# Miniprotein binders against q9h3h3: the designs that were tried, part 277

Target 1, 235 residues: q9h3h3
Amino acid sequence: EDGFTAEHLAAEAMAADMDPWLVFDARTTPATELDAWLAKYPPSQVTRYGDPGSPNSEPVGWIAVYGQGYSPNSGDVQGLQAAWEALQTSGRPITPGTLRQLAITHHVLSGKWLMHLAPGFKLDHAWAGIARAVVEGQLQVAKVSPRAKEGGRQVICVYTDDFTDRLGVLEADSAIRAAGIKCLLTYKPDVYTYLGIYRANRWHLCPTLYESRFQLGGSARGSRVLDRANNVELT
Key: E = the ipSAE of ESMFold2; O = the ipSAE of OpenDDE; V2 = 0.75 times the mean of E and O plus 0.25 times the DockQ between their complexes.

## First folded at step 21 (miniprotein)

Design GU10 (at its last look DockQ between E and O 0.89; V2 from the best seeds 0.88)
Fold by ESMFold2, look of step 21:
Structure GU10 (fold): chain B 235 residues (1-235), chain A 95 residues (1-95)
Amino acid sequence: as target 1 above (235 residues)
Amino acid sequence: EEKEELIEKLIELIRRMLERARRKAEEGRVDEAKWLLIKARIIAYIYEEMTGDPELVREVIRESVEIMREIAEKTGDPKAEEALKIAEEALKAIE
C-alpha cells in the first residue's frame, strides 16, 4: 500500500464534516420513529454523493444519532491548538503525558470507540443496534460514514465525554457489546484528532488509547480491553 | 503518485475551509467560522507531517488572526475578541 491510509481517511472525514448530515435527534424526535428512520437510511445504502438509486439525492457527510441527554461540549479546542504551537516551539519533550495534560487544561476530554465494517447487512445491523442504544440512553451519541463508491469499509464512531474517566469508557464498550457488536474496537481521544496526530507521527505517540476485543464469558458478554499506550490489560 | 494526489487534496480542502470560514465570519457566525479554522488547522498539521513543510499551518494561523480581527473590529462581539486573542497567541508562537 502507500502508507498514508490514516491520513487519507482523515482528509475524507474532514471533507465529510463540511457536507450535510442525516441526524436522528432523540431530544426533538420521539423514540418510536427511530425504526422507520433506520429503515429509510441504512448506512450501506446512503451514498456519500447521492448516487442514483440511493435514499439520498444530495451529498451526505455523516449519519448520526443524538441521545436524549446529549449535551455537546468540545472544550477549548482553539486554545488547545494555540498551546500546542507554543509547546512545539518551546523545545520541551512531547509525550503522552503532555497530550493528556493539554487535553485536561483545555477541557478537550471527548473520545470515541471506532469500528470498521464492510457495507451490507452486518454494518446496517451493527448501526441499528448502536442507534437504539443511544436513543435508549446507554450511549450518548454516535455517527456512521455513508457508503463509498467502491463499497469500501465504513466507520461507526461511538463518543464518550471524558477519556480520562476510564470506567465511563469501559461502560461504553460494554454497551456496544450488549448491542451485539463482536468486531475489534479501538478508542481514540479527540485531542489527538484535533492536533492531527495519527499512527505515523514524529513523536512516536500512540493515538489509540484502548483496544477492545470481544470475549465470550460467564453470564454476560464481555470484552478484553487493553491500554495500548501503556501496554496493560484493564479487564 | 498517491502521496502527491493526497497532498493536493489537503491543499484544496484547506482552501475550501478558509473560504467558508470567511463567509461565515462575514455573516457574524463566529463559532462556525472558528470551527472551520480549527478543522483547517488539523488538515494543515497532517500536511506538515507528510511533507515536513510548516507553511500551511502558518498560513492558517495568519488567516485565523485576520478573520477574527475583522469580525471583532466590525461587531465588537466578545466571542470574536476572545478568539482573536487566542489566534494571536498562536501567531506569536510561530514568529
Scores: ipSAE 0.877, ipTM 0.955, lowest interface PAE 0.5, mean pLDDT 89
Fold by OpenDDE base, look of step 21:
Structure GU10 (fold): chain B 235 residues (1-235), chain A 95 residues (1-95)
Amino acid sequence: as target 1 above (235 residues)
Amino acid sequence: EEKEELIEKLIELIRRMLERARRKAEEGRVDEAKWLLIKARIIAYIYEEMTGDPELVREVIRESVEIMREIAEKTGDPKAEEALKIAEEALKAIE
């Protein structure tokens, strides 16, 4: 992996946030329309810039599904950033505990399970499973990146409301596994994203709190979840 | 070369986000302007981590004060006033 891959992906994600999203909102659209919407906009065929022959003629930043319980409340991200800048100026040590406390103080508690998949049937099938789980109320919100020109891996993000709620994070993992997804999952709090903290940062902070690996014949969850901060298996 | 290209991309993204935030401010769209400024700051943090230069973070904070002031004056929205206050506090911390 080239030394700045994480920064490249971050820049691309931020750029994508400026373009229109394709959204299925279960709060306003009947669940019976989901299958037609998934067939119309398969993530492997939707292109980032609206290439000729794609389902979209215009640029698409993300494809997203909102569940009935979805709330767009992200807390005080601006206050979080100001506090982070003040902390850096103070010269005080910065630890994972520091970031957790900042997140709690500013109510910036959202996080996401991430999976990277190659374009194709497996990606579209995984997305369809997640989208159904969101519409059925097992998950709250998810998004997937459109296909890039270079045909690189696409990312699916499944959000949880509180990265400090270990049970909620584990329940989301279970729902993802129940949808038939067997790939590696990583969990990242949004606080790390909002502060520009990626791999190889100067503070040596790991933005990945949890990893989930699929397990055959194991616990009812069908996965092993590792706490990366403590190097402890939770399942 | 790859690093330089990425740095140029980051600078261009910041510029685009700030310009769009100004347009949203003129339209009185407080939440949209605020989120664009938040995103511009994220890109500036990435830039600082890659280069060691905090100047873009400072620039985004300065621009954030101006944009949020314009919205607050135009709309009288309490959300804009609160966002302006936070931006001004951030600016004072870096001066």
Scores: ipSAE 0.877, ipTM 0.951, lowest interface PAE 0.4, mean pLDDT 93
ESMFold2 (binder alone), look of step 21: mean pLDDT 78; pTM 0.723

Design GU2 (at its last look DockQ between E and O 0.87; V2 from the best seeds 0.87)
Fold by OpenDDE base, look of step 21:
Structure GU2 (fold): chain B 235 residues (1-235), chain A 97 residues (1-97)
Amino acid sequence: as target 1 above (235 residues)
Amino acid sequence: DPEEKEELIEKLIELIRRMLERARRKAEEGRVDEAKWLLIKARIIAYIYEEMTGDPELVREVIRESVEIMREIAEKTGDPKAEEALKIAEEALKAVE
């Protein structure tokens, strides 16, 4: 991504968090209603600002699905930020290990698999597969960005509770692949987002911990997962 | 592109302003968690601004405003969550001043 694209996308994502969300909550809504909800709000047609002719008349920040096991616990993000600011002032070296330790200390352990798709049938189909996997309990929570006016790619985020639990991260990848998704996936811990760490940061920290590539005919998991920090294949 | 960078910087500043204003409204309503999360997000945007410009001033401003907002809500509600959030914000402010 050339220039400040990552920072721009981050700002837009934070702005979107302030607008209303379209949510299917499996804890309160019968699973039998999911198909009708997906048909009503296909992410390729839901618009960010509620354009005329869209399924939504008002702005929508995100479309989300909550599973039965979903817990909104994000840990002590405020304490994490304070500790980060103190660390910067101290002049101590900052490494990926430093961020991992901060995340553990403040219980900020959530992370997400990310996929970017062009608006259209493939996006809507991918989202439907993910939403079903969430409602069926294979995944805990997912969200997708609505369609922007300028077009461009939409992002699906699939969350895991603990980025330090390698097995849990890999299980989520397997569930995503089982839903029929074949595109590139990247895994990013939320701690990097909460500290404003993106590509080309002054500390040279890589916010992507894992990459998943679809594999034809090979492993039971249907993907190859690369640990970016260690440059080691995990599958 | 310098023009693109400047445009983004202006967007970041405006977004911080909106988040802080909304956080104040949430504080007046006694909505501790909503106010806290808006302040967290404002700080994220301020970190992005600092990375782009090298200027830590917006981070300091957001922390200062966070202390004021959390103090107001703590005094109004007596909510232990607000008191804890205020304490954390005050500690953060001391660290960056």
Scores: ipSAE 0.882, ipTM 0.953, lowest interface PAE 0.4, mean pLDDT 93
Fold by ESMFold2, look of step 21:
Structure GU2 (fold): chain B 235 residues (1-235), chain A 97 residues (1-97)
Amino acid sequence: as target 1 above (235 residues)
Amino acid sequence: DPEEKEELIEKLIELIRRMLERARRKAEEGRVDEAKWLLIKARIIAYIYEEMTGDPELVREVIRESVEIMREIAEKTGDPKAEEALKIAEEALKAVE
């Protein structure tokens, strides 16, 4: 049946990485220009391939916002991939612990909170809230996919710089909720992305480390966060 | 669905072809970081292909192309980053041969 959804999304995301991005870069662009930029490029209207009537005439892979302090550093991804080849041929067991150590050794520590929303006002409003949080310094960097021709759900990715820093990951969740976002969030370390590891993998690894569910009423953070591997609440 | 699986496999192969072609173009221009990132991405797609098919040959092909492309950059530019990238690509090749 439908066992390839994650693989399709991964392939489309990789293809999108190769096309031009629409970027608001707070390091070089005044914060006062953000609202105009958001109005010009709502993610529900920006089309993947520049469809007639869209704000973009050329293909767009991603719409992104970079915070004032954002400094790109993916770590040693090439070395990570080489070490991964050696590990696979060594006969040694591949476990969540060996992946974590591999990520630490190569300084590939970033990860991301993910949310999926249908095109429309809810998506555009959520993105605007995230973009403002990035420009204001509560979040570091985020991106959102443009609208595909089919009109399926779009994804917002909110990055953190160290998946092993659970407090930092939880602080990012809190900032997302403060932006008014109430949908399900899932967290995936970039090491899994760079090694092509998705939900259905031969090692039975779980690339989604955390889930965040909005909690109605009472909570200062507004969410419950679960460790997906151990079914343990992190709050 | 076998038809959907075959369609996805064809897309993965074409994506890798485009990434490698563009990486070679960047190498001809001496653009170390751009070529390296494209090769990293091609490797990711090849991993997805191997998981779907059980066939490691596309990963090995990408690794071989990475060695060739990084050697070209290193020879053209003398950039220490290209020399290091070549060494790492050669280590990956040794692991799969």
Scores: ipSAE 0.858, ipTM 0.946, lowest interface PAE 0.5, mean pLDDT 89
ESMFold2 (binder alone), look of step 21: mean pLDDT 82; pTM 0.777

Design GU3 (at its last look DockQ between E and O 0.88; V2 from the best seeds 0.87)
Fold by ESMFold2, look of step 21:
Structure GU3 (fold): chain B 235 residues (1-235), chain A 97 residues (1-97)
Amino acid sequence: as target 1 above (235 residues)
Amino acid sequence: DPEEKEELIEKLIELIRRMLERARRKAEEGRVDEAKWLLIKARIIAYIYEEMTGDPELVREVIRESVEILREIAEKTGDPKAEEALKIAEEALKAIE
């Protein structure tokens, strides 16, 4: 019954992509304006569809912060999709290595650390910490979902530009932890999203590459990162 | 729950319809990048539909609609980005015929 939750959430996220975003763009906006912007648009109060008591009167799909060094490049997603379809027709086996190679060939290398939090002060505080880390240059770009009327947890996505760069992915985890975030983090490459591959898929692929768990006394940053592809702890 | 699965399938179909309709409107407005991304997203939803149902025909329909829409905007604008996107879509269509 709950086997299609990921598909439902994916559909909602795709619908949200089509609505306007609220963006703080550090490439064009002074960093001194960030705190006022965060106070105006806390993610627990920005509503998906523009409820009367919210700071937004129009639908908002996402709230985002772009860092000073952010240079967006989604890669060749259209070509990726075409090659994926051809691969499936070919009858060749589809493996994690196949997905990795498609992503590399088409330059679709971005991925994201994800965290899920209930609406409220803890979410707003976590988002503010992430947003500051982006503007200060420790992270490049992040987004958070607005509050939905049906309730439920909201998601913060912290992007990295190359999921094959393990050091860069781990550095982003460290920056998230340095912002005081203690909840579970999972890392998903964007290639899986663009090909519609979620937990329940016929190839038994795992879209989560890494899991990060906060652990007291385990390290200076306090996280333990598990590589799901090789089932080994990296920290 | 079969009832919940059927309801979600109907939502996916409607979302694809909305994405394609909007992509056509963006194409009529000459908005190449916006139309292209809507078509990419429609294709993602069609992949999810195929995984849930085993039915590949919605992906094929999205590819056919993509060629039609991209041809229209390439002819209207002459934009090299639209022409390249059309070329990719036409190759995908030929591969699945």
Scores: ipSAE 0.852, ipTM 0.943, lowest interface PAE 0.5, mean pLDDT 89
Fold by OpenDDE base, look of step 21:
Parts: C-alpha cells; structure tokens; sequence
Structure GU3 (fold): chain B 235 residues (1-235), chain A 97 residues (1-97)
C-alpha cells in the first residue's frame, strides 16, 4: 500500500457507514428469500452513490447479511478511546499486548476476515457463498462494499465475536473456505480500527493478526493460517 | 504526493464536521446510540488526522464537542446510557486539559 491508501480507504469506509445499508436479516426474513435478494442486489452492480441504471437509486454504504445469532454488541468503544488517549498522554510504551489488554478491559473483542475482489462474477459468487453461510448459521455477520464510480476492488468483511478466541477465528476461516473462496484473507481486530491504527503507524503496530492462504490438497481446512505477530503457522 | 495528502486531510476535516453535525441532530431527536456512534467515528477520523499531521487538535475538538452533544441528550432524555456516555467524555476532556 503506497502512501496514504490505508487512511483513504478508512475514511471512505467511515463515510459509507453514514449512508443507508442494504440488509438481509435472517432473524426477520425467511431464508427462502435470500436467493431473490442476492439476485436483486448483486454487489458488483449496486453502486455507492445510486447511479442511474443501478439496482439502487439512493446511496448505499454497505450490503450486509445478519445471521440468527448476530449480536450488535461492540463493547465499550467510547471507554476504550478514552483509555487510549490517556495511555498516549502517559508516554508509556504501546505494544500489541497493550492493545489486546485494552480490548479485553473494555470488551471490544470483535474482528473480521477481509478479502478484496475486483467487481464481477467472482465477487458476486463469493458474496453469495458468504451470505448463504451466514443464513445457515456457519457465520454470524458479513458485509460487502458497493461498487465505486472509479471502479477498484470491493471488500467483503466476515466478522467474528472475539479476536482472542483463536479457535473461533479459525472456524470462520474454514467456513469461508467451505463457501468456495480461494483468495487471500487477512484478519483484523476492530480495536485497531476504533483507535485509528493502520499500516505505517508511529507505534509500528501491525493491525493484521492473521493471514489465510488457500491450499490445494492440504489439511481438512483447505487453508494455511499464519499468526503474523509470532510468525507461526497455526494450521 | 503532497497534493494527495492535503486533499485527504481536507476530506478528513469535512467528514468530522458532517459526523458532528449529524450527531447534534440525533441528540436533538433523543437518539442516544446513534449520536454516540457518530461521535466515536468522528474521533477515529481525528486519530487518522493526528497520525497524518502530528496535530492532536482535532481529537481535542471532537472530545469537547462530544461533551456538549452528550450533555444535551442526557438533559433531554434522562437516559442512563446518555449519562454514562457523558461521564466518560467529561473524564476524557479533563485528561487532555
């Protein structure tokens, strides 16, 4: 990522959070309606600003699917931010362990697997697979960015409840792979996002905790997962 | 590219403004959770700004305005969630003064 690409993408993501979302909620909508909803709102055709001829006439920030077990509880993010600001003022050293402890203390434990795909059939197919896995209860919640005017890659985010639960993180990877997705995945805790920590930050913190690479003929999981903090393969 | 950096900085400032204005509207409507989340997001953008510029002033400004907005909603609604959010924001403000 050259220059301020990560910061730009973060700003765009925050801006998108302010616009309406297209949501399929499995808690209130029958699973039998998912296919029709996916056909109506393919991510490669839904536009960020509601361009003429798109499925959406109004701006859309995200397309999302909520599973039956989805809980919107994000912990005490405001308290986390206050503690972070106090920590910076103290001049105490900041490490990945420090952030982990802050996250635990404030119950801000959510994280996400991320994949970046070009607009088109492969993206829509990947999204359909993820959406089905969410509705079937293999995953809790996922979202995908709509198509930008300038084109570029779209992002699918698949959330887990606890980035400190290694087994839960790995199970989500397995479910994503079972849905037929073969691209590179990166896992990022939300605590890094809430504190504005991206690549090339002044503390040299890496916001990516895990990477998953597809593997043919390998383990039952169909992927190799690397712990980036310890540089150790987990699978 | 310095030009690209400046453009992004302007976008960040504008985004913070929009979030704070919307948070005020949500506060007037008594929508505690929506107001709180907009303030959280404004603070994230201010952190990005600080990382890019070295200037912590926008973080301070967002915290000051957060206290005002949360005070308004707490007084209007009497919601314990708003009161707790206000308390946290006031503590944060005291820490940076």
Amino acid sequence: as target 1 above (235 residues)
Amino acid sequence: DPEEKEELIEKLIELIRRMLERARRKAEEGRVDEAKWLLIKARIIAYIYEEMTGDPELVREVIRESVEILREIAEKTGDPKAEEALKIAEEALKAIE
Scores: ipSAE 0.881, ipTM 0.954, lowest interface PAE 0.4, mean pLDDT 93
ESMFold2 (binder alone), look of step 21: mean pLDDT 82; pTM 0.776

Design GU4 (at its last look DockQ between E and O 0.88; V2 from the best seeds 0.87)
Fold by ESMFold2, look of step 21:
Structure GU4 (fold): chain B 235 residues (1-235), chain A 97 residues (1-97)
Amino acid sequence: as target 1 above (235 residues)
Amino acid sequence: DPEEKEELIEKLIELIRRMLERARRKAEEGRVDEAKWLLIKARIIAYIYEEMTGDPELVREVIRETVEILREIAEKTGDPKAEEALKIAEEALKAVE
């Protein structure tokens, strides 16, 4: 039943990329303005297409917060895609190690922690906590989808700059948990996104590298993190 | 679900069309980096299409459009960034055809 859920969500996300974003940019906007901005644009109330009664009158693709230290570094994505296409025609096997090496070779190292929440107080509270963590420098950049339909889940993406830096990814998990977030988190390296690789793919690759579950009495960070590629607990 | 699959396929094709058209306009405005990003995104959608349908032609079409857009701007302006991006796109086209 969910054979096309990831593809459908990807298509919606790519369509959203084509519309304007609501951005709080800490590099150019005083931090004292954040609370007013959050109150004006709660993600449960900002509508994808500018519905009546919403704070936005025009379509919004994404709501985002850029931290003071945010320095975009996507790497050589064009070269990555070209190499990927050539690899597929070569007959060489495609494995998780192949993807990792391709990402390293082209310096496409970013990735993101993902969480899915229903519209309402829990979503708005989680987003506000993440946004504050970004402005305060514990996280670099995050975005959240607007409300697209009644009862539909929304996604918060929290980016890190190097998926091969396991400690850095775990530190981001800790910062998310410190903001009071207790739901399931999954981590996806951007290389999978740039190559269009989702759950149901012909190579049986797993795009989720890490999974984080909040645990009562867990590690010092209060979460239990599983390395999905190797089925190994990290915490 | 066949009807769900057909709807999604139509959405993917339309998204690619919109991204390519916008990329061409950005390139004509001299915004080569913005155009390159749109071309990258169009390619991602084409990968998803190929995975869903087994048909590699849309990826090849996006690569051909990428070459066309970059060649036209490189020829018109002589911009080294466009010429380098064109070289990468031309090699990619050889690898898939």
Scores: ipSAE 0.859, ipTM 0.944, lowest interface PAE 0.5, mean pLDDT 89
Fold by OpenDDE base, look of step 21:
Structure GU4 (fold): chain B 235 residues (1-235), chain A 97 residues (1-97)
Amino acid sequence: as target 1 above (235 residues)
Amino acid sequence: DPEEKEELIEKLIELIRRMLERARRKAEEGRVDEAKWLLIKARIIAYIYEEMTGDPELVREVIRETVEILREIAEKTGDPKAEEALKIAEEALKAVE
């Protein structure tokens, strides 16, 4: 990532959060309607600003699918931010352990697997697989960015409830792989996002905790997961 | 590229402005959770700004505006959630001033 690409992408993501979302909520909508919804709103064709000829006439920030077990509880993010600001003022050292403790203290434990894909059939197919896994209860919630005017890669985010639950993080990876996705995955806790910590930050903190690479003929999991903080393979 | 950096900085400032304005509208409507989340996001953008520029002033400004907006909600609605959020924001403001 050259220059301020990560900061730019973060700003665009925050801006997208302000626009309407296209949501399939499995708690209120029958699973039998998922295929029609996916056909109506393929991510490669839904445009960020509602361009003429797109499935959406109005701006769309995200396309999302909510599972039956989805809970929107994000913890005490405001308290987390206040504690973070106080920590910076104190001049005390900031480590990955510090952020983990802040996250635990304020119950801000959500994280996400991320995949970046070019617009097209592969993206739409990957999204359909993820959406089905969410509706079937193998995953809790996922979202995908709409197509930008300039093109570029779209991102699929698959959330887990607790980034400190290694087993839960690995189970989500397995479910993503079972859906037929073979690209590189990175896992990022939301606490890093809420504190504005991206690549090349002044504290040299890595916001990516895990990486998953697809493996042919390997373990039943179909991937190798690397703990980036400890540089240890978990699978 | 300095030009690209400046353009991004301007985008960040504009995004903060939009979020704060929308948070005020949500406050007037008594929508505590929506206002709170917009204020949280504005603070994230201010952190990004500080990282890019070294200037913590926008963070302080966002916290100040957060106190004002949450105070308005608390006074208007009497919602315990707004009162709690206000208390947290006031403590944060004292820490950065």
Scores: ipSAE 0.871, ipTM 0.948, lowest interface PAE 0.5, mean pLDDT 93
ESMFold2 (binder alone), look of step 21: mean pLDDT 82; pTM 0.770

Design GU5 (at its last fold request DockQ between E and O 0.88; V2 from the best seeds 0.87)
Fold by OpenDDE base, look of step 21:
Structure GU5 (fold): chain B 235 residues (1-235), chain A 95 residues (1-95)
Amino acid sequence: as target 1 above (235 residues)
Amino acid sequence: EEKEELIEKLIELIRRMLERARRKAEEGRVDEAKWLLIKARIIAYIYEEMTGDPELVREVIRESVEIMREIAEKTGDPKAEEALKIAEEALKAVE
């Protein structure tokens, strides 16, 4: 990955957050409508800027599915940022433990499994599997990036409520694998995103806490999950 | 050249987010304004990491105080008052 790829992707993601989202909300929409919605808005065909011939005429930032148990509570992100700025000015050492404590203190505990896929049938199929898992209550919320003009990889984000709940993080991995997804997954807490911490940061913090690799014939979960901070396999 | 282009993009995103936050403030939309300011601060952190310059972070915090003050005065919303207090504390920490 060329020098500033992570920062570029972050900027694009933040810009996308300002544009309208295509949302299927299972709390207000019958589950029986999901298949028609997926057929209408396949992620490989929905374009970021509403190109001619796309399903969307206007810009779309994200395509998202909300489950019945979805809660938009993100904790005190503003307080988290203030505490982070004060910590930087203090000159105190910053460690992964420091960020974990900040996240806990401010109740900013959400995180996400990330997968990157090329546009096409495999992406749309993966998204359909995730969307069904969300509507069926196996997952709480997920989103996928629309197709960019350059045809680069699209990202699917599957959220969990608490990155400190190892069991919950692993259960989400299992649900993703049960949906038929076999690609590499990485797990990133949202606290790292809210503090602008990406790869190659000055503090040498790794924003990826877990990595999941698909495994044939292995554990009931169908994956091997690595704790990146401790370099220990959890499955 | 690629770095400079990205830096310009970051600056423009911050500007757009702040302008939109002001519009949301005028409309009395506390949560929407707050989240735009949070996002502007994230972009400013990325800018600082790339350049070593903390000035955009300071600017976003300063603007956040002004925007949240406007909302608090207009709406009397306790959420706006709390957000204003946090922003003022942050400003004192970076000045």
Scores: ipSAE 0.884, ipTM 0.954, lowest interface PAE 0.4, mean pLDDT 93
Fold by ESMFold2, fold request of step 22:
Structure GU5 (fold): chain B 235 residues (1-235), chain A 95 residues (1-95)
Amino acid sequence: as target 1 above (235 residues)
Amino acid sequence: EEKEELIEKLIELIRRMLERARRKAEEGRVDEAKWLLIKARIIAYIYEEMTGDPELVREVIRESVEIMREIAEKTGDPKAEEALKIAEEALKAVE
């Protein structure tokens, strides 16, 4: 209930999408070059607008790593948006179930685990671990925001290709934890982003499907995952 | 208000995205133009949620039809023709 914070972050993310990205693409770049690339572009030092003294002289929207098996398919997002307009004018109820079905119908199935970290060594170390997991094939694709002028926490997004595949989403959580990540993770299907649905929405939808918290000595996955829609622990 | 400042930012961002989509359309770059229009629609959805005013979503849909029609007419690209058809369906839903 933080007012319009989610909307501000969404606007900034959309603006960032329009600027160049710094990408390590394992499909075209040898894995042996990853460590040098990570050292050149730590997310705590890459600045959003190319500040003096940063490794980049031009704006950077995102820093990303693509795995060798990365095969992007966003699905029919344009059709999703058109069907969303029709659904809203139909008078039918807007529920988590209708959104899930809309996403399935248009094959807009991707989603992401999110983590927020302050700039500094911990952020750079976490990003390096995630990037290595992507290049080694344990994760598909990830991105991290650059340092903002105002400061504050930065976000790492780790994508999965099908939010309806609970096992696959939980396997990604496990791979993130295996990279040494102990902070809170939240999982959001991309369908909510494409329809502009954030926490404070008129339908009271919850765009966060899962929360993951690290636990010592727990399940083989090393985390406790809560299904936010049903208040059910999955691990 | 902080809300008013964000609203102006959303409007400006939509304008930038639409202008860039037109430039990509002039270059015949259908997929890039389509994605810019998708993103402009997302921002318009956020605007509507904050203001209760659906007009910006409708404006973005109308601009999407115009831009995709121009690409389809200039290039004959089946991707542009399909994108135009979908934009027209969205327009009919809000009229």
Scores: ipSAE 0.869, ipTM 0.950, lowest interface PAE 0.5, mean pLDDT 90
ESMFold2, look of step 21: ipSAE 0.868; ipTM 0.950
ESMFold2 (binder alone), look of step 21: mean pLDDT 78; pTM 0.718
ESMFold2, fold request of step 22: ipSAE 0.868, 0.866; ipTM 0.951, 0.951
ESMFold2 (binder alone), fold request of step 22: mean pLDDT 79, 80, 79; pTM 0.732, 0.741, 0.734
OpenDDE base, fold request of step 22: ipSAE 0.875, 0.876, 0.869; ipTM 0.950, 0.950, 0.948

